# Ledger of designs, part 6: VHH binders against RNA ligase 1 (RLIG1)

Target 1, 325 residues: RNA ligase 1 (RLIG1), of Homo sapiens (Human) (q8n999)
Amino acid sequence: MKRLGSVQRKMPCVFVTEVKEEPSSKREHQPFKVLATETVSHKALDADIYSAIPTEKVDGTCCYVTTYKDQPYLWARLDRKPNKQAEKRFKNFLHSKENPKEFFWNVEEDFKPAPECWIPAKETEQINGNPVPDENGHIPGWVPVEKNNKQYCWHSSVVNYEFEIALVLKHHPDDSGLLEISAVPLSDLLEQTLELIGTNINGNPYGLGSKKHPLHLLIPHGAFQIRNLPSLKHNDLVSWFEDCKEGKIEGIVWHCSDGCLIKVHRHHLGLCWPIPDTYMNSRPVIINMNLNKCDSAFDIKCLFNHFLKIDNQKFVRLKDIIFDV

## First folded at step 21 (VHH; from g02 with T106N)

Design i05
Fold by ESMFold2, fold request of step 23:
Structure i05 (fold): chain B 325 residues (1-325), chain A 123 residues (1-123)
Amino acid sequence: as target 1 above (325 residues)
Amino acid sequence: EVQLVESGGGLVQPGGSLRLSCAASGFTFSRYTMGWFRQAPGQEREFVALINWDSGDTDYSDSARGRFTISRDNAKNTVYLQMNSLKPEDTGVYFCAAKLHSEWYNPSKYDYWGQGTQVTVSS
């Protein structure tokens, strides 16, 4: 069976959630948390969650690989948000006690025009040729990562369009306990979503690289299947996240047989993230770039060149990677 | 009958070394993650080291890292803990434990336990 592993839409929680005032939290002005109850959600039950494949939820920024200018390209997530007038109308609807009717968007009026080259996320519902905003009032989509666009310089650092390759982290094919960083043809990643992680992404929860020598990697969604997940009971999951080595992750994404993705985050269970020693950053890793001679084509400062200088080296922990400078 | 039998404990001066062994029987050793825990008088058992059943990957408590080395020999059904640069704070009863597959730091999650071996580091 084909598993797309594609994260195109927002993922619902495996448990029924509720908003709770945050007691004694060390947060200055975020007094509310969304917390999971003990009840498995109807969405999870409808998707047959007990037969789903659990994977690590990686903490980064979502990317997509599809064609642009007739070649494989990396695309960055860019969700369209309503203008301030439409935001007020939506928030008033959500807080109103008089909600007998469904809220209606006028996409042409309520949203600014999409940036040039923007495409909507796959499987976005459309009404009269207009994409339907999600339950948060956003329209998910993608923009291509252009080589010289400084807004996406860290996205650009993990791809090379001249050689049509990307830097990817995944399991070593022959050793279940070993991670592997390699250059992968972009064509092999077509129509997949990936997570970009590293030094300059989301506060660097995995502790990779340094400001002087940033380290960024792409991880295909679903690449890290969870082997030893306990039963789907609230208490068992809390214990697993806190006290099992494999549980030192941000959350879980279940890949259901119908293609639905269902999640849980440590924060939904009242647990802290980030944590200093994660499952991913503590695992051994080998560098296998497996590149033919490239006519000395790489910029001396580019990430591909840095990895080539440490090719075939093994590190005790992913976070221990140091470039040979 | 499942048995885990620790040996190699004893009295040692600060800075000294000991090697603990744990011989296992009555279960398929190669399918179990093995761990070492220790307990000082009046305290609960605390994690020291573990070694994965499949990959052989290891992990250590902060106090053990850099000084202790866990290893296993599946042919002899034995797990070892090499303890170097011992300190008085390392004094306690050391227990071998086995867990099917998963790597837990919480002692309550382990399936089988040994009787323990005393390690005393005199100051």
Scores: ipSAE 0.381, ipTM 0.780, lowest interface PAE 3.8, mean pLDDT 87
Fold by OpenDDE, fold request of step 23:
Structure i05 (fold): chain B 325 residues (1-325), chain A 123 residues (1-123)
Amino acid sequence: as target 1 above (325 residues)
Amino acid sequence: EVQLVESGGGLVQPGGSLRLSCAASGFTFSRYTMGWFRQAPGQEREFVALINWDSGDTDYSDSARGRFTISRDNAKNTVYLQMNSLKPEDTGVYFCAAKLHSEWYNPSKYDYWGQGTQVTVSS
């Protein structure tokens, strides 16, 4: 399968968006809601959105696989954010009625120094070799996920650097209606972005695992292509999200020919997320670890070992996978 | 007048096979998504399979997947449902439906319907 675009930056909405002074359902303290208009954005049109490949937007945390210490590594998303003073300044700027001139960032004063081993996201705007904040006032970037890192313990759980493998959820190669969980060589994932989902990620919208038995998986971005896409009309999209089995997803990501990524989220159309009956949980899942005899080298408590114990088993739903203590 | 006419239904034993046909008159299937639905006695009409006429993309209900195959014949302006490994639970009236452009799993979103053909799976 042709590798689709990587998620390095925030994706714009396919529609022109407007800010309404209504409380956001996504963020408890956000006094405004971003809603889509019926107008397709120029950016989307320029990117030839109608010829783009539509895929499921997966609700998780973005990860990146690239070389670190001469081996493939998993990287976690870590955006640099402005300090409180700078944030306040920026917010005031955004809310100012006057068409103010471009906001000026002093990155050295407005931001804390980059963490150790932090790298900027690809295509991040740079001035004189220094990354600059995006339209949200953030500098997107990545940090490597080390083994047994407490801060990224869920990230660490899905990667094994000794065997250079990662736990990945994707379509079965021979059956598009079947999902597959497998141990994938990290080398195969190089320069790809993936979405980490699971028990302790974004409120667990897909119902994976339990607090006692957490379960996490990586999904390559673009892995779930939409087969039955509706028109880019609000009514059609809303109907699709509400009534179509395939529409039981967080949103849509279009992979455009020029590498641009465009999105629409349920929230842009005034629809709720998460939902109880996700499309991801409407398909059977097979476990296919395909690991050679080196299986005895895994920690007994690690996620890889748990999956090995249920290797070649098929489940009705992803959320039905439960590890025994 | 747009008409969809189903045929191929009948009585079969468990494990048997049937091939349903849906012939369209008054229009061509171009740009349509064609769907098969079924309704068992006392139950609501449920989705079985769909095919986009232009792209050939297909999808199936969980119950149908692996056993049923939806296909099309452009020359005959006909959509088919090959049903294998039939079970008593597959008993019902099978309906052909057509929808322009948008692809839906909800019966209420389809524009045209056939009269249905009876499928009975019984020992």
Scores: ipSAE 0.000, ipTM 0.212, lowest interface PAE 14.5, mean pLDDT 87

## First folded at step 22 (VHH; from g02 with D57N S102M)

Design l05
Fold by ESMFold2, last read:
Structure l05 (fold): chain B 325 residues (1-325), chain A 123 residues (1-123)
Amino acid sequence: as target 1 above (325 residues)
Amino acid sequence: EVQLVESGGGLVQPGGSLRLSCAASGFTFSRYTMGWFRQAPGQEREFVALINWDSGNTDYSDSARGRFTISRDNAKNTVYLQMNSLKPEDTGVYFCAAKLHMEWYTPSKYDYWGQGTQVTVSS
């Protein structure tokens, strides 16, 4: 396929999972773990997982590019959740029943009104004009990232709507061992989902930037294809995640030929994340911004201007990037 | 027959430098990720450095980083380990290893091994 799958909905695990209780103590709220068994799930088998394209599961927050006010726009994930009364009703149903799809939602009563300009995720089924909540009782969707919305200031830092560009990290097209940061037209990203990473996202697992000089990047989903994956056996995956350089990642997303996305996370295999030495930081990176035509128009503090000042420079690791301020 | 032959070991004073070589034959060297491992007396082999078969990207153990440099010459079927600022803790037998494609830190995952070369760092 030309394009790998879009992350619009929850991705099932490649293995059958079970809830495991940690060794008990008398203290309240002891943690429970959801762990993968050794059994490949029926969902994975039905999707032909053995022919799927494995990619790095990047640890960030999900974004989407689609049209807003007649131009390409970055959108942030915003899932609608049931109100407290509906949530209690759903949880009570699940205790008496095990199939959440049989629960009857009244979306107009069970959910707060969607924020202005919110849209549902693609492939969301509708019944009588209302989107159908997923198996967790959530309605996934998106809100546009407006230029001056402080809630999404880090999302805003990686796009410029006046020039219709986004700051993107991918492999260099001529060298798969080299990462490349570039300005990409937003129109080239239409209908794709991406992962936002950086200083202020999810505890900064990749060590990008600093409080004084924050650094954020967009990564198209599926951009980092895994080259050397072992067999799909539980023990082979555990050893690969622990002891193979390419395995120093949060998890794997398989892109199946039918469009299904299937995942596994280190935590489901009983492994830790984040880790100190990620695969993302084991490769050099080059800055290839082609923005000289309009570079004098950028705000001096914006991320695009900072990257222009280090254009054509190469760094040993992503976390080694230092702006010339 | 596959052969990996290490050379360049010896006795050196603390703070000194040494360059190890590993000549390979009997397999398609350019398709193999190459690694260096070391074994101190009474210990298991431990990872020192690796170099990717395709990209030439490298990685190092914490003790080697900043002091050692791995490199390869595919025309000569040879991998090198330049060791600078040597310490007594670096003493041991240094082994060259080859793995088809994958970059493993675990000795048991490697396909081929040399006999090793002794490095001794002492006053």
Scores: ipSAE 0.576, ipTM 0.859, lowest interface PAE 2.1, mean pLDDT 88
Fold by ESMFold2, fold request of step 23:
Structure l05 (fold): chain B 325 residues (1-325), chain A 123 residues (1-123)
Amino acid sequence: as target 1 above (325 residues)
Amino acid sequence: EVQLVESGGGLVQPGGSLRLSCAASGFTFSRYTMGWFRQAPGQEREFVALINWDSGNTDYSDSARGRFTISRDNAKNTVYLQMNSLKPEDTGVYFCAAKLHMEWYTPSKYDYWGQGTQVTVSS
């Protein structure tokens, strides 16, 4: 009986939001921004936000691990977007005042063909074998990261398909205050989404590596649970983001019991991001590659080799990692 | 009754060292993040150092980093501040503070406070 809608790929905000005009520059175009109000959204309440598990919203690009060519592969996000004619038709529908009309996508006509290896995001609704576009007219999906692919070279740098491993950052298993970088079997990551971070990702908000020696890492989604979140009162969250060590993060993702993901971003609260000292980049880290006797086969310039040269070293801060080159 | 009692303050010449102690009672010390704050005459109380209740990870103000070391001994319910290479601008009353779990830089967020111990750095 419920009205069917588009797939919920975007994470709604924990608060009701409003569009506000940013303060103008005398010489620049005046932008608009979205700010959170003090009211918890109905979506958050319906998902029982107070029982949800809060995690750090990591500022990177989304990745996925699933089978390709009969082995585990890293996949990069690639969303299909409507062609210009369909995009114009969709915009006209959104601004229509005369009648509320249902809008229907014709995926074969409205979207350019995806690369042959492209797959739609999991749990995306399908009608007649065609994925249903989301509320913005996009079809979320994935492409495999091929070895030495120029287009996805930074994604490719964190995996090695010959040894079927990935470079992963997580908490150390025996010390929750210590971060650990290790080579993890890709098979252990099957059907998980991860965030790629590093030197060449999203302006390097964590300050990792350098242009000469880039550093990239994968972080499983939900790996960094927030231990001590204040109440969901707007003012308490603002204070926490500003003045608590654990609050030096881009945002929060709540994992609700019904599977819904709810977020808040510092920008929604009127706060700046990036910031120079984040919770993640300021924590101590140990390098535990845990590779077998065959690890000497890596190319001398690859990221795995660089980490092997500093294996078993501990750094006071994640951002302090320096390779021995 | 919760008590935090600082000791180890005193008069020291520039370049000298002091070790502050803060003995805690009346609460489960091992569950509290401990901090040191200081207040110079005519100024607001400011963050100096903190140490996490579980991990033992530390953080410092810019002025303290590299010169001061915070540590804790959960068996003795005591937190310490080793202060080296002291400067006249380090002069002030040093306060021990406790917060359940969270690591705040803002004094108003801490649950318990000591009475303070005077540190004076002068020639």
Scores: ipSAE 0.531, ipTM 0.834, lowest interface PAE 2.3, mean pLDDT 85
Fold by OpenDDE, last read:
Structure l05 (fold): chain B 325 residues (1-325), chain A 123 residues (1-123)
Amino acid sequence: as target 1 above (325 residues)
Amino acid sequence: EVQLVESGGGLVQPGGSLRLSCAASGFTFSRYTMGWFRQAPGQEREFVALINWDSGNTDYSDSARGRFTISRDNAKNTVYLQMNSLKPEDTGVYFCAAKLHMEWYTPSKYDYWGQGTQVTVSS
């Protein structure tokens, strides 16, 4: 699989965005909406957006695979946020019509200390070796997912550090119309970012598993390329999102030639998410664990073991995968 | 000249079955997603089923799912709709449609249309 760009920082919208003082449908209690204008952003143009590879934006939580303790590890997204006082200061600054880049941050005073083993996201701006906040006032970063960490139990469920494997959803290598769930060596995922989806992630927009039998999967960013994308016009995009089978997705991520990632979310266009019938659930799925080298030493209750029990089975839809007790 | 010609419609009792066919000509059939739509009297044309040009993946309306099966034979330039467990609500004119490379649920996006075949489900 051709590796595309990694999601290390927050992706800008392909269009110039405006803030409307209307309640957000995306975030509860957010008093504003971010909507796209018809104008393509300079960032997108500079990144040659028209030649970029469009992919499905997957609705989950961002993960990163990189070396930790001399082995491949899964990392969870953890952004540092300013304290209330600093946030207020920053908001006031933004309202004063001044350039946000001119805002002075005192990271030591404005932010809590970084958690143990926290690392900044790649390409994070640094001053004197210290990461500085982005345009939103956040410092993007990662924390390693430990096997017994309760806070990241869903992350932990999709990795096995003993066998150095992860549960991944992607296209079948021989059939782009077929999805495949497989155990992938973590070493193959090194320096990639992935999206964790599943029962307990972002309200489970893809209908995976159940509360009693939670199901989570990793999807490499860029794994689902869009074959036919309309023009970068609102009417065409809206029509595509609403009425095209391939458009039944959260949004689009463009992987640009320079490595930049650009996005558009259906919310930017005034469309709703989640939706009942996603494109992800409109394709058949085959289970291919390919664990010939792994001794059946998985915990009986672990997600890997459940998938092993249904190995080589084909499902009409992803949401049809149900683990029997 | 592009042509889509539907056949196989008729009168059937509730619970019965019909198989519709659509013969295509005048374009490269294998590059087109094929769809079936239907229109009941006084109603708008609605999506029933589609089959992808490349993967062969299929999709159905909620009403059709589990009862209808869309298939295609590229060698014969024909798309089929097997309809089982038919209901009176399935009554209408069924249309075959073709779209280049894309899969749409809305009629306005399709490139070519047949004249339709009447399906009547009545006791």
Scores: ipSAE 0.844, ipTM 0.940, lowest interface PAE 0.5, mean pLDDT 93
Fold by ESMFold2, look of step 22:
Formats: sequence, structure tokens, C-alpha cells
Structure l05 (fold): chain B 325 residues (1-325), chain A 123 residues (1-123)
Amino acid sequence: as target 1 above (325 residues)
Amino acid sequence: EVQLVESGGGLVQPGGSLRLSCAASGFTFSRYTMGWFRQAPGQEREFVALINWDSGNTDYSDSARGRFTISRDNAKNTVYLQMNSLKPEDTGVYFCAAKLHMEWYTPSKYDYWGQGTQVTVSS
């Protein structure tokens, strides 16, 4: 049966966008901004955006669950990027104006080697057996989160491969206003993408944990459906993001019936992110690990053990969680 | 006919308490987010508190947080505002308002309004 879409590639914006050029004076320079027009993009119309399911765009780093070494594994996003010479060639092409020539990537020559275990994102276009780089010249893909890889230590903190579980934040099934943190079988997450959030992710916009006691969580993409979204008009969306409690989010991801994902970010509407009072932190949360008789054998310092010690406790806000250390 | 009828306003000394009530009729109360707004003389209405239609979750303005408590009783179709530690700057007309589902902080977004109840905090 059909489920909400996976985030495999960069998501297009719901609106036609434009880039605002900076002034020529260096002292007056501001960062480039990609701003939405009021025109709904052709991609969004082709995907039937008006029938799509709107969800909260969570500010973290993208993860994927699929098999590795014959068991479910968490995978981290790792996009292949062009080498210095190819990046220069690509930038020179982008600045060319007189007679647009076709730009061709030679993936073998133009890209840094992928790690041995790297896999490309699903549904990536192929030419001559090679994936086609996206509009930024990147090739999206994944690497497995190995327990002893320091680069992915925060990813590792939310999974336990011996018990085949992940630490997941979702809505409580029986209470629409309550969030729930629980241990979820990795097999239940197969072929889904999730967002990793927490203390050491993207500047910690949700205020989770502390440097002494880091706190990280996985959120399945699409887990937080938007109940009441206004019309797809620029002014209506701006008002909603600014003045509606449910609108205190980074952006919106629409899950279209054809499996396409389409987004808008606060920055596309000229609005700030992060903000001090997020929607995610406006709701209470309960810890429900569902591991009562399986509470042995956890390492003393792992997140699963810390959450087990506060099992069945309820907090006013997600950021208020304090471990019993 | 939709009606929102506020009551419980009055004159109180600084540091005192008041409990406002708003009785609703003419619509399906359980589908509406309820809010309290206030208006001082010569000023626009400003947000005080809201309570979600489904979850019962609440939010408050910075000036109300910690002093005021919004609650609802769906069996009586009534929303309440308990106001403690009142200050002279809390003086104004307090209005209840209803919005289908959405939790707006902006008065113009609400569908139904009461006539208001006067709260005066003076020494």
C-alpha cells in the first residue's frame, strides 16, 4: 500500500523562484536569496499539489533505512561533489551567456571517488551507466552508519543494531496534542527516509539536550502532517508562518500522490529561520520506550539507557527533557 | 445564530485576581480554537491566550504567561481565563473569539467575537 514519499533527491519548490542579485558595492553586499514568486511551479502542478498532503519540514539531516550486511541499517546522506577542476568548468559554463553550449559531466574524471559502500539515491537519472548530477553538480547518495565511524557518531547514537531498534519521535497514537519518543524496530522503518535532529545537528534549532548530555532523535519524513494549511497564496502563507502556531516551522513538504515531494522554506518567503518558539516545542512529549523486559544489556552511556531511566515521564516541551544521570 | 457572551470582568486592585467566562452557542464548539484578546483605550486588540480545539493545548502572550490560565469545558461550551497577579497595564476590554481549527495570534483571523467584558486594575 502506498505511503508518504521518501526524500531521495533535492525537492523542488512549490513556487517559481527567482534569485535576488546583490548590489555592486561590496560594503552593501547581502547574501543571495532565493525568493518565491506567487506562481505555482509547473512541477507542482504536474504532481497535483492541491491534492497533496502537507507536512512539517523538519530542520535536521536526512537519513535512510535500508539493508546492509543482511540487516536493516541507518544510512547517512553523502552527496558526491565535483573535484576542483570540474567545479571551475561548471561555474564557467554557468556564467556563459552568448551561445548556450551543452554542459557534459564525465563522472569518472569530474567527481571525487565515492566511499566503497556508497550507494546512489534511488530514482537518480542515468546516462551511459553513470548517474546524472543535479542542478548544483552533485550526485545524491547514502553511506551506512557504522558504529565506530567518528564522522557519524551522532547518527549512531539513535540506533542499536544488536537490538535492531531506532530512537524515534512521532505523534502519540491516542492523543493528537502529545508527542511520543519510543524505540522502534528498524525493520518497521525499511525504505523510509527520516530526519535526524538534536544537540549536534544544524545548530540545534529545537534546543535538545546539552553538550554534556547530547540528545538526538529520528523523525520519519511526513510524520507531522499539517492539519490546517491556508491557500497556496503568497500573503496567506506568509501570514500563516508568522502568526499561526502551527506555522512556527522551517517549511512545508507536500507529499504528492505520484510520490513526488515538493517544498517551501521560510527563507523562500523572506522569513527568518530559526525562530525562538517552534511548533515542535509547543507540545508536550511522553517517553514510552516499550522495552520493559528488554532493558538489560544497554551501555550505561547510550541514549537508549538514558531514555529508559525516564520511561513514562511527560515533559511540557521537547527541549525540557532532562536525563536522570 | 452564533453568540459569544463574556462575563466576570470588574474592578480589582493590583495583585488581585479575576476569572473571565465566555459562553458559546450557535456553532460546534468542539471544532473551534478559542482565544482571549484585550483592548486598552485607544489601542488595537492584542492576543492574550488561546486553547486548541482538539488537543486542548494552550499558548499565551509574554505578558500573560505564568499569570493567566486559559481553559475550556466542552460540555458547557464555555472557555475561561483565570487572571492572577493583575497589574494596571492589564486594564482593558477582554474579548473571547473563535476560529475554526487554526490557532491564530492575529485578531483579524478569528471568525466570531463576543462584545467584551471590562477589566479595570487600579489602586
Scores: ipSAE 0.525, ipTM 0.837, lowest interface PAE 2.2, mean pLDDT 87

